# VH-VL binders against Large ribosomal subunit protein uL10m (mRpL10), part 292

Target 1, 224 residues: Large ribosomal subunit protein uL10m (mRpL10), of Drosophila melanogaster (Fruit fly) (q9vpl3)
Amino acid sequence: RGKINIQRPKAPHYERARVVAVTQPKYPELPKAKSCFKTRAERTQQQQENPYNEIIAREVRNWLDHSRLVAFFHLSSITADDIFRVRVQLHKQNLHLKSYGSKIIEQAVKNTRYEAIVPLFHSNHCIVFSPDPEKTAALLRIVRRVPQMVLLGGIVEETMLSRNQLVAYAQMPGLHAVQAQLVQTLSQAPGHLIQQLQAHQNSFVQVLDVHAKNQMNEETPKST
Below, E stands for the ipSAE of ESMFold2; O stands for the ipSAE of OpenDDE; V2 stands for 0.75 times the mean of E and O plus 0.25 times the DockQ between their complexes.

## First folded at step 17 (VH-VL)

Design lb3 (from hd4 with light chain S36H; framework fv_anetumab; at its last look DockQ between E and O 0.31; V2 from the best seeds 0.69)
Fold by ESMFold2, look of step 17:
Structure lb3 (fold): chain C 224 residues (1-224), chain A 119 residues (1-119), chain B 111 residues (1-111)
Amino acid sequence: as target 1 above (224 residues)
Amino acid sequence: QVELVQSGAEVKKPGESLKISCKGSGYSFTEYWIGWVRQAPGKGLEWMGIIDPSDSYTRYSPSFQGQVTISADKSISTAYLQWSSLKASDTAMYYCARQWDYSFPLDYWGQGTLVTVSS
Amino acid sequence: DIALTQPASVSGSPGQSITISCTGTSSDVGSHNYVHWYQQHPGKAPKLMIYDNSNRPSGVSNRFSGSKSGNTASLTISGLQAEDEADYYCSSYNSGSHWVVFGGGTKLTVL
């Protein structure tokens, strides 16, 4: 007998305006065509072409050093009206939405304890900074409503947390001291669990590995 | 102990209305979303949409927008899935499940409500 | 709607390891997507087995593991047991489309 094909029509997808999350002035770029070996003068010029990036990298480092709450998100295309509305909602809660280029983030965290976050910025992203870790719940309530933002993880009181740990932190009622104790407890996860996670996770294995090594202080003595 | 308990099976005729329920317990009901998932007989799972019970923020998959209504009554920790006019194609198992946000898993599931629409 | 691609069926003998694949686009199963796996026995509700690509909920056997590489997520079951016979679904969220997508499901048969 004939096969019965019951298929509902696909709903129209909403047309979305693209929003460029990161816009910054740049020095002119060389063509992508085959490159020849560069002269000493050209190498010096390229190094000098980074002064704007270093200024912005210092801004990122200042935010990281002075924020007790940092959250990282993947950001898909979003209209200018929508991202502005989100930024305003966050700002009312002392939450500061920023976007930076991956190269700038790499410069900002070079030779710091935060180098592990660089892989999070390989795709389009945004980051939220705040001096107040008690605002984590408010942050998550706001961004849950933003379909274009996907929580990747965060930093609370200098401790890197997975996205699940950040949600757990946000669910706890109470005073700063109680939430700080939980962050410390979550960050002390057993090494066997962390090792198991790193075997199966791409972007977060690097963050968890750096975190686990720093937290455990590797108790095995090494030769020389 | 997180638990989602759904209303019982329904047998309906085309054109009738229906409202099925999902009651959550063992957690703060307004802290998580409730998502709805359809499974037609012999078919796979389809995510229908979510509700945040705290203020009834609701979002639908495009294929279900306008086909059903998702609602909640946070005072009794209950979410609802509602049809104004059932079709035979609405015959399916309907699950509710708990979800933190769109990208997080459906971590706890109700037992399901079988809806049968036929004459 | 549009499902992630899974094999329709997989089989194995008790004690063997099997792997179920879940393939999508870079927008469905890419480096920034979180893939979750669910087990469904006949007549039962789905149960979360793996979340965020590779994490195991409490109470799930360590015989279940998950991974993701390129645009393919994988669920691996080691030490296959008769009770593992079920349907398995992957899911992900596409932040560009704004909805959750499931794979078509894989029926695992234990020989």
Scores: ipSAE 0.794, ipTM 0.909, lowest interface PAE 0.9, mean pLDDT 80
Fold by OpenDDE, look of step 17:
Structure lb3 (fold): chain C 224 residues (1-224), chain A 119 residues (1-119), chain B 111 residues (1-111)
Amino acid sequence: as target 1 above (224 residues)
Amino acid sequence: QVELVQSGAEVKKPGESLKISCKGSGYSFTEYWIGWVRQAPGKGLEWMGIIDPSDSYTRYSPSFQGQVTISADKSISTAYLQWSSLKASDTAMYYCARQWDYSFPLDYWGQGTLVTVSS
Amino acid sequence: DIALTQPASVSGSPGQSITISCTGTSSDVGSHNYVHWYQQHPGKAPKLMIYDNSNRPSGVSNRFSGSKSGNTASLTISGLQAEDEADYYCSSYNSGSHWVVFGGGTKLTVL
């Protein structure tokens, strides 16, 4: 009884081979996970329809609408630890560092007055928000020492500023300081005017007194 | 007007120590940083490092790290560049310049200090 | 050493327009980084001519203009004058290495 060579089975008769070939179950090719070949466009479209993105976009809008100081930074080669350190420093000053995807930012600012900021978000970026525009100097002081953060620009009091303008703004005396100075100057003005007016009057009186004294001295007869 | 005035030319021997100065005027000295730039004879500009005079925060280029020390005295609006031991290769023109931060330009420059190190 | 690439020399006749290029990487010239240009006459300190890619400081002639595209920045000098003969350096903060870099410099000769 010839040992059936199970390792090299003899090719079946051609008729059997045909039947086997025809009866081989054609397993439907597992649908190539269309997900792996989704075009960048399809991926972008799917991301746009993510309800989560809408929520985040609303958050971004809320931050923008309630912030009087917004600063934009490019981030490069920054570690999580470094970001955390900076965040802590900023938080101490009531400055809030946030990072969002470019698409989220685009969605958030679409058809808003902030649409002009979209070009700033083509790379890694972060945003710092503050309700207090007077914190601009403090913000810049902190971030200047973070080499991984490059200032791109900002929004102060609903006005978009270049990086240079933002620096200039930080160097300006605070509005309150200016107002205080103005009030001081204005409060001194009446005093100065009064003093000047009084000075003239006093001078005039002195001149008159001198004149009067001279006249009296001329009328005193030299008593021989 | 913003001005940076540097100390005069120096002629030194190898192994000697040197400290050159850069005095700023016409602006708030502590609001801007001071950068140092080296230019070897007939060569290009090399950024050495930068200092924040407000608290003496300092950063160096890797090529100059440990080779020089940058310092500042804000009380007299002066920045310093110093060597503990000069080398012949340190022969160059050294410029200080005002810089707001790393990414901002060197907007005002000192006149330069020529350092010559020869045996 | 990370350096910006400039042509070694450029020449032009009086009245002509010349352009000096400065090529870097995405970490220096590219992306949101800023390029600055300096002019240096022989025996003199460098002078800032262009900052933040295209801005002119006060006192700099309007003949000088700057632009940036991709990883290349350009300094254009229009109406070339004899006084423009100098060395020109581009510079940028490298956000990858975290230090300031200079180009090799370009010698401009006015013929």
Scores: ipSAE 0.865, ipTM 0.937, lowest interface PAE 0.6, mean pLDDT 87
ESMFold2 (binder alone), look of step 17: mean pLDDT 91; pTM 0.939
ESMFold2, look of step 18: ipSAE 0.775; ipTM 0.898
ESMFold2 (binder alone), look of step 18: mean pLDDT 91; pTM 0.935
OpenDDE, look of step 18: ipSAE 0.864; ipTM 0.937

Design lb4 (from hd4 with light chain S36Q; framework fv_anetumab; at its last look DockQ between E and O 0.32; V2 from the best seeds 0.70)
Fold by ESMFold2, look of step 17:
Structure lb4 (fold): chain C 224 residues (1-224), chain A 119 residues (1-119), chain B 111 residues (1-111)
Amino acid sequence: as target 1 above (224 residues)
Amino acid sequence: QVELVQSGAEVKKPGESLKISCKGSGYSFTEYWIGWVRQAPGKGLEWMGIIDPSDSYTRYSPSFQGQVTISADKSISTAYLQWSSLKASDTAMYYCARQWDYSFPLDYWGQGTLVTVSS
Amino acid sequence: DIALTQPASVSGSPGQSITISCTGTSSDVGSHNYVQWYQQHPGKAPKLMIYDNSNRPSGVSNRFSGSKSGNTASLTISGLQAEDEADYYCSSYNSGSHWVVFGGGTKLTVL
């Protein structure tokens, strides 16, 4: 009965609460970090040693499958306060800012039409997902004010667009039917985005070689 | 048919103020930024900063922060570069150019405004 | 980090190909940087010749091409003509310092 608990010393009750908390089912937690986006070195190490990489890869695939707008950015060093403000601004527009390791992205897009995006994620980056392609203009208006984010390109209605094509798409006034027709027209040259992705990938590999040989401190994350 | 038309050449004395202009046409002026570029006589190009005319968001290169003021009047599709007190070292050609954001090209340029500051 | 390194001058004969280099760091001419190239004839405003490393604007001759390898971007002009004689500048956005940088400029002389 409940009066036996009143007669018990409170110390055992406190100890039982600790044991219960330790035994509760718990999602894997990422290592503690000072910001939402880790340094390149930390992210690379985290990816290789994290046993839930496949779980996170499924999350990325789910975002890709359910997002009609995806935008890719290079991300330089940014404070936790600044990235939080950007995430809040984007969230108000149904735009979801995420960052994942390159191996996780590779797992997520394996055997899909989007495998060509993998080279973008060999450097520090972030991705914005949205179910609403009409929010492309709002996305670009917000992000172009963020010095740490550089637009690389995107996917609209399952069509890969270069960054210039994405800007052109965002500047289109009018109905969704007109915008859908323009996206189809821009897709007549999908090689431009693939060529830009391949060029970035080649440059990134070469930058890694230079970094390993030159020890360029200026390329490590620093506060701006 | 994008055009950027700048105000005419200026000859000034050190210590005087100056405001030069850049008027954009043939596009939606508030959809793009305006960047300013300096070129000293016989020297190269130097990015000074930008403005988003829609709300006057500005950003300056470190060399020019506090040295000039960039502003815009979107009602007349015009951006401005202003000095409160000119120095002889401000003698240069000043260009405005259109830019989507920091990493995008300066795709259309004004004809330039020559500023001469004689001491 | 303030300016990109270009040769002060290059020269070539009519009909030949020449290449102008633009060298920086991983923060301005790295894998995710976009390099622009501008042509400036004496007394005139610069003109965009190459954007986003390798793309030509409408109206720019296909004799002009751009590429990037390592921390070096290159502008190649094939079939040199007398009107190509001008100053050429590369430019990019430095993602570490967060401002636009130009190269020092290269004077192209057509012999």
Scores: ipSAE 0.786, ipTM 0.907, lowest interface PAE 1.0, mean pLDDT 80
Fold by OpenDDE, look of step 17:
Structure lb4 (fold): chain C 224 residues (1-224), chain A 119 residues (1-119), chain B 111 residues (1-111)
Amino acid sequence: as target 1 above (224 residues)
Amino acid sequence: QVELVQSGAEVKKPGESLKISCKGSGYSFTEYWIGWVRQAPGKGLEWMGIIDPSDSYTRYSPSFQGQVTISADKSISTAYLQWSSLKASDTAMYYCARQWDYSFPLDYWGQGTLVTVSS
Amino acid sequence: DIALTQPASVSGSPGQSITISCTGTSSDVGSHNYVQWYQQHPGKAPKLMIYDNSNRPSGVSNRFSGSKSGNTASLTISGLQAEDEADYYCSSYNSGSHWVVFGGGTKLTVL
C-alpha cells in the first residue's frame, strides 16, 4: 500500500485538474473596504457630516461668545504631562486650556465675527479662554515658561490682537486702575482750582490791606 | 529709552573664572527676559540662553548648557554671564539683548563685551 | 547644529533692490514661528530690522521689508544705499528643539 506522499501530492490527471479548476469556488473578493481608499477629500467630507463635530463646534462657539479673553497658541512637541501641568496652572487662574481640530474651528467660526482666526489653525494649536480680560498678564506669565507654546495672538474684549498687541495690553494698567486714577485726578482738580482761586483772592486781600495800612499811616498827623 | 549697557572688555587666561554684566534701563527690567548671544571672531551669531529676571528662570542652548551660567539681579536691573573656567575657544564677543520670550525678537542689544582668552 | 541657511554674500549697486533668503525647516521658518532679521555693521552690535516676518521696528527705514513663504523667509532692501553694507542675520525660534536659531549671516556689499 504505497504511502500517500501528503507533502508532495502528485499532480492530478489533466482531466481531473480541469474539473478541479472549474469547480474551485470563486470566493467573492471581499469588497475592498471602500473606506480604506477614501480620498483625503472624501474623508474630510465625512468628517464634516459628523454630528459629533457639530456639537463640538457649538461648544467652541459658546466658549468664544462667553470669553472676554481668548489666546491662541501653536503647540509643538508637547507631552500630555506637560499639557496637564500647564492646564493646572492656568486653571488656578480661571483660565481654560482647550484643543480643537482645525476643521472643528472652521466649522465653529464659519460666518461669524471670528472667521479671521481660521488661518491660525493650520497645525497643532490650543486656545485659552477666560471670562476676565484682567487675567491676560497672568496668562502670559504662565505660558512664557512653556517653550512648547508659541503665542500667536488673541481676542480681548471682542477685539482681535496680534501677539505684540496682546503683550502690550498685558502691560497696561487695568481699566479699573486707570479709571481709579482718573477719578482721583478729577477729584483733585476742583480742590486745586479752589486753592488757586483762593490764593488769588487772598493775595488780593493782602495787597488791599497793605494799601489801606499805608493810607492810614499817611493820615496820621505828625503830632508836633 | 531702552538701553542695555554691558561691562568692558576682558582679557583672561585659560582656567580663569569670569563674570560679565548687562544692565538694563528705560523699561521694567522684570517684564522682559534677557538673552545672551555669542559671536566668535569672524563668525555668526549664536544664541546661548535666556533668563527671566523676575525669578531667575533660566534656559540654555544645548551647546552652552553646563558651559556657562546666566544669572540676574533684579534689584539693580542687571543680568550676568559667567564662566567657572575659561577656554581659548570662549574668545568671542558676547551680547546681551532684551527678549520678551523665546519666540519674540531680540529687540534691544547691548554694545557687546569682548572676551579674549589667551595663554 | 540646527541653523538657518543664508547665502554667504549678496551684492548690489546703489539704488537697486536686493533680496536675502533665509531657509529653515518645518520646525522653525516653516512653522508658525516668526522670523526676525538683524543688521550688523562691522564692530557694532546687531540691530533688529524686521520682526514677526514683516514688521519694522520704529526707526527702521521703509526700504527694508520682510516676507515669509513656506520654509523660506526673505529680506528685501530697496533703493540700496552705501550705509546698508553690513552683515544680515535671520533668526527664528525652533519649535522642535525649543531654542532660538540664527542663520549663518549674509554679507551685503554695495558696489
Scores: ipSAE 0.856, ipTM 0.933, lowest interface PAE 0.6, mean pLDDT 88
ESMFold2 (binder alone), look of step 17: mean pLDDT 92; pTM 0.942

Design lb5 (from hd4 with light chain S36T; framework fv_anetumab; at its last look DockQ between E and O 0.32; V2 from the best seeds 0.69)
Fold by OpenDDE, look of step 17:
Structure lb5 (fold): chain C 224 residues (1-224), chain A 119 residues (1-119), chain B 111 residues (1-111)
Amino acid sequence: as target 1 above (224 residues)
Amino acid sequence: QVELVQSGAEVKKPGESLKISCKGSGYSFTEYWIGWVRQAPGKGLEWMGIIDPSDSYTRYSPSFQGQVTISADKSISTAYLQWSSLKASDTAMYYCARQWDYSFPLDYWGQGTLVTVSS
Amino acid sequence: DIALTQPASVSGSPGQSITISCTGTSSDVGSHNYVTWYQQHPGKAPKLMIYDNSNRPSGVSNRFSGSKSGNTASLTISGLQAEDEADYYCSSYNSGSHWVVFGGGTKLTVL
């Protein structure tokens, strides 16, 4: 009984070959999931239509609208642990670190006063929000020691600031301090005025006294 | 006016220790960091490291890590660069400069300290 | 060693405009990092000329201008003067390595 060579089966008779060819189940080519070949453009369009993105965009807008301090940072080679550490430090100061995709930011700020920030979001970025502009110095103190965070700029009291301006702002005495100084200066002004007025009066009185003394000396009869 | 004044030129032998100084004035010394830059004779600028004088937080460039020590005394607005054991290759001009953080420019420079290490 | 690339030398005649290039990587010049330019005269400390790509400190001549495109920063000196003869260094914070890097320097000769 000749060992059927299972490794190189002899080609079947041509009739059998025809039957086998015709009876081969044509498995419908699984529709190449159009999703795997979606062009970058199609992916971008699908991302734009995601209702979830709209929700996030609204959140971003809400943060922007309710924050008096907003700082923008570039992130490079930062680990999740590092971000967490920074977040904790910032949170202690009521500073809120958030990260959003560039497209979400674009959607969030479209046709708003914040549209100018869009160019800042070409790479990995994070945003720090605060309701208190006086926390600018505290924020900068914390992030300076995070080499993975590069300050790009910020918004303080609805004013867009460059990174240099933001640093300068942080170095300024707080508004309250300035106000206090102003009040002090103003409170001293009346005192100075009074002093000046009194000085003139005193001078006048002195002159009068001298005059009176001179007159008295002239009226003293030389008692011969 | 912001000014950084460095200590005078040093001539040393290999193996000796050295500490040079940089005194800042005209600004709040603790609000800015101090960077150190090396320039070998006829060569370019090399960033060595930086210090936050407020709490002496320090970072070094990898090439200088363990080779030098950067320190500061905020009470006298002075930063220091020191070697425990000098090498001939340490012969260079050393500059201190004010820097707000890593990504900010060196905006004010000291006049430099020439360190010559020869046998 | 991560270094910024500058031409070794550039020359120009008085009154001309010259440009010095500084080429880096995506982790330094090509990123959101800022490029700084320094001028150094022989035997003198470097002087800040341009910061944050294109900003001039107070006291720096308006003849000096900076720009950045892609991975290349440029320092342009217009109306070249004899006093401009110096070494020029570009610098950037490298976000990948987390330290400051300098270019090799460019010697500018005023012919």
Scores: ipSAE 0.851, ipTM 0.929, lowest interface PAE 0.6, mean pLDDT 87
Fold by ESMFold2, look of step 17:
Structure lb5 (fold): chain C 224 residues (1-224), chain A 119 residues (1-119), chain B 111 residues (1-111)
Amino acid sequence: as target 1 above (224 residues)
Amino acid sequence: QVELVQSGAEVKKPGESLKISCKGSGYSFTEYWIGWVRQAPGKGLEWMGIIDPSDSYTRYSPSFQGQVTISADKSISTAYLQWSSLKASDTAMYYCARQWDYSFPLDYWGQGTLVTVSS
Amino acid sequence: DIALTQPASVSGSPGQSITISCTGTSSDVGSHNYVTWYQQHPGKAPKLMIYDNSNRPSGVSNRFSGSKSGNTASLTISGLQAEDEADYYCSSYNSGSHWVVFGGGTKLTVL
């Protein structure tokens, strides 16, 4: 209808106002909720607890459930081409290289026996998963050639192993025949893996403290 | 009974070539790397590089790249350190040692080979 | 290359406890680095004393212990004996340069 117009723009007029109001942030009226004035840190924490984090955490749990071999590495600066080549080499051996945020790992292993691994993921890292524990030797021979990857430890048949125990496991001939004996032997020596994880955890705390002091010193130069 | 036995002391002049050896026994030689470490008289230890004897994968510290050649003959469980042209500054004790990878310890050491380079 | 700082010398009397420090950057002696300690008597090859920061190989006296805090690793020798008189070196794998590095060495004198 060109120029003939019933002047009832009020309905579209009200709908424009309603659409604008719906798209605007709304502060709580009666209860003064602190969540409406969340700090940058609090918003970051809430974003990390996003439902998509749970989907990724389920992926990690699925890898853990289907992997009889899991190995943890510290990962220093590496080119995309180099890490891709490593991933391809590992994949040929049914070894699957993955990286996840520490928050996601924490969420994935919450209320499991593996909660002790979380401190390993506060620094840059990667994880290798495989259903085939007999591939441990192949894994170690491939990653030994990667200067940017440092073995931290692993899990074999749901038993946490130190990096030295993982190397010893890889060197045993007839892995299928001796796997039960190795697991039993490690269970009879409690505390070794926990001590190693606690040492790395303490070291991570020290690194974070140094970083905090360095950042404060840069912002407020010391003078005496 | 892991043992690394190195070749005997050498006295050389600048410009001469030299190849020293390190023979491993008491373990599967190709399962571990052999690393080379230099110690100048009265000085500390310097990592020179490694070889994986299984396929001769080698890697050198930048200070030694192009200065020496690391090699191995796995059929006789022996690793080598070689210079094509010695310098007086190469005068040092040279150790071979066994290592799983870069971040693991040098757990067994050879007795050392003293190389003296003087006119 | 020398990238780790150790005192040039330390001394102690028999029966006492001494500590040798090894300081580097967070890429040398950080949370992800494994520190190794070697003992070297004059004219002899180095011997592994401590690996992975605090582990003791078989045959090494429990008087030797290792620890790491911040960017400093420490070797502690308790019940000092004359045979402990030697040079001590720390070592690690630098995560930035990707080379094995050593400390400058510490001469331990038993008074």
Scores: ipSAE 0.787, ipTM 0.907, lowest interface PAE 0.9, mean pLDDT 80
ESMFold2 (binder alone), look of step 17: mean pLDDT 90; pTM 0.926

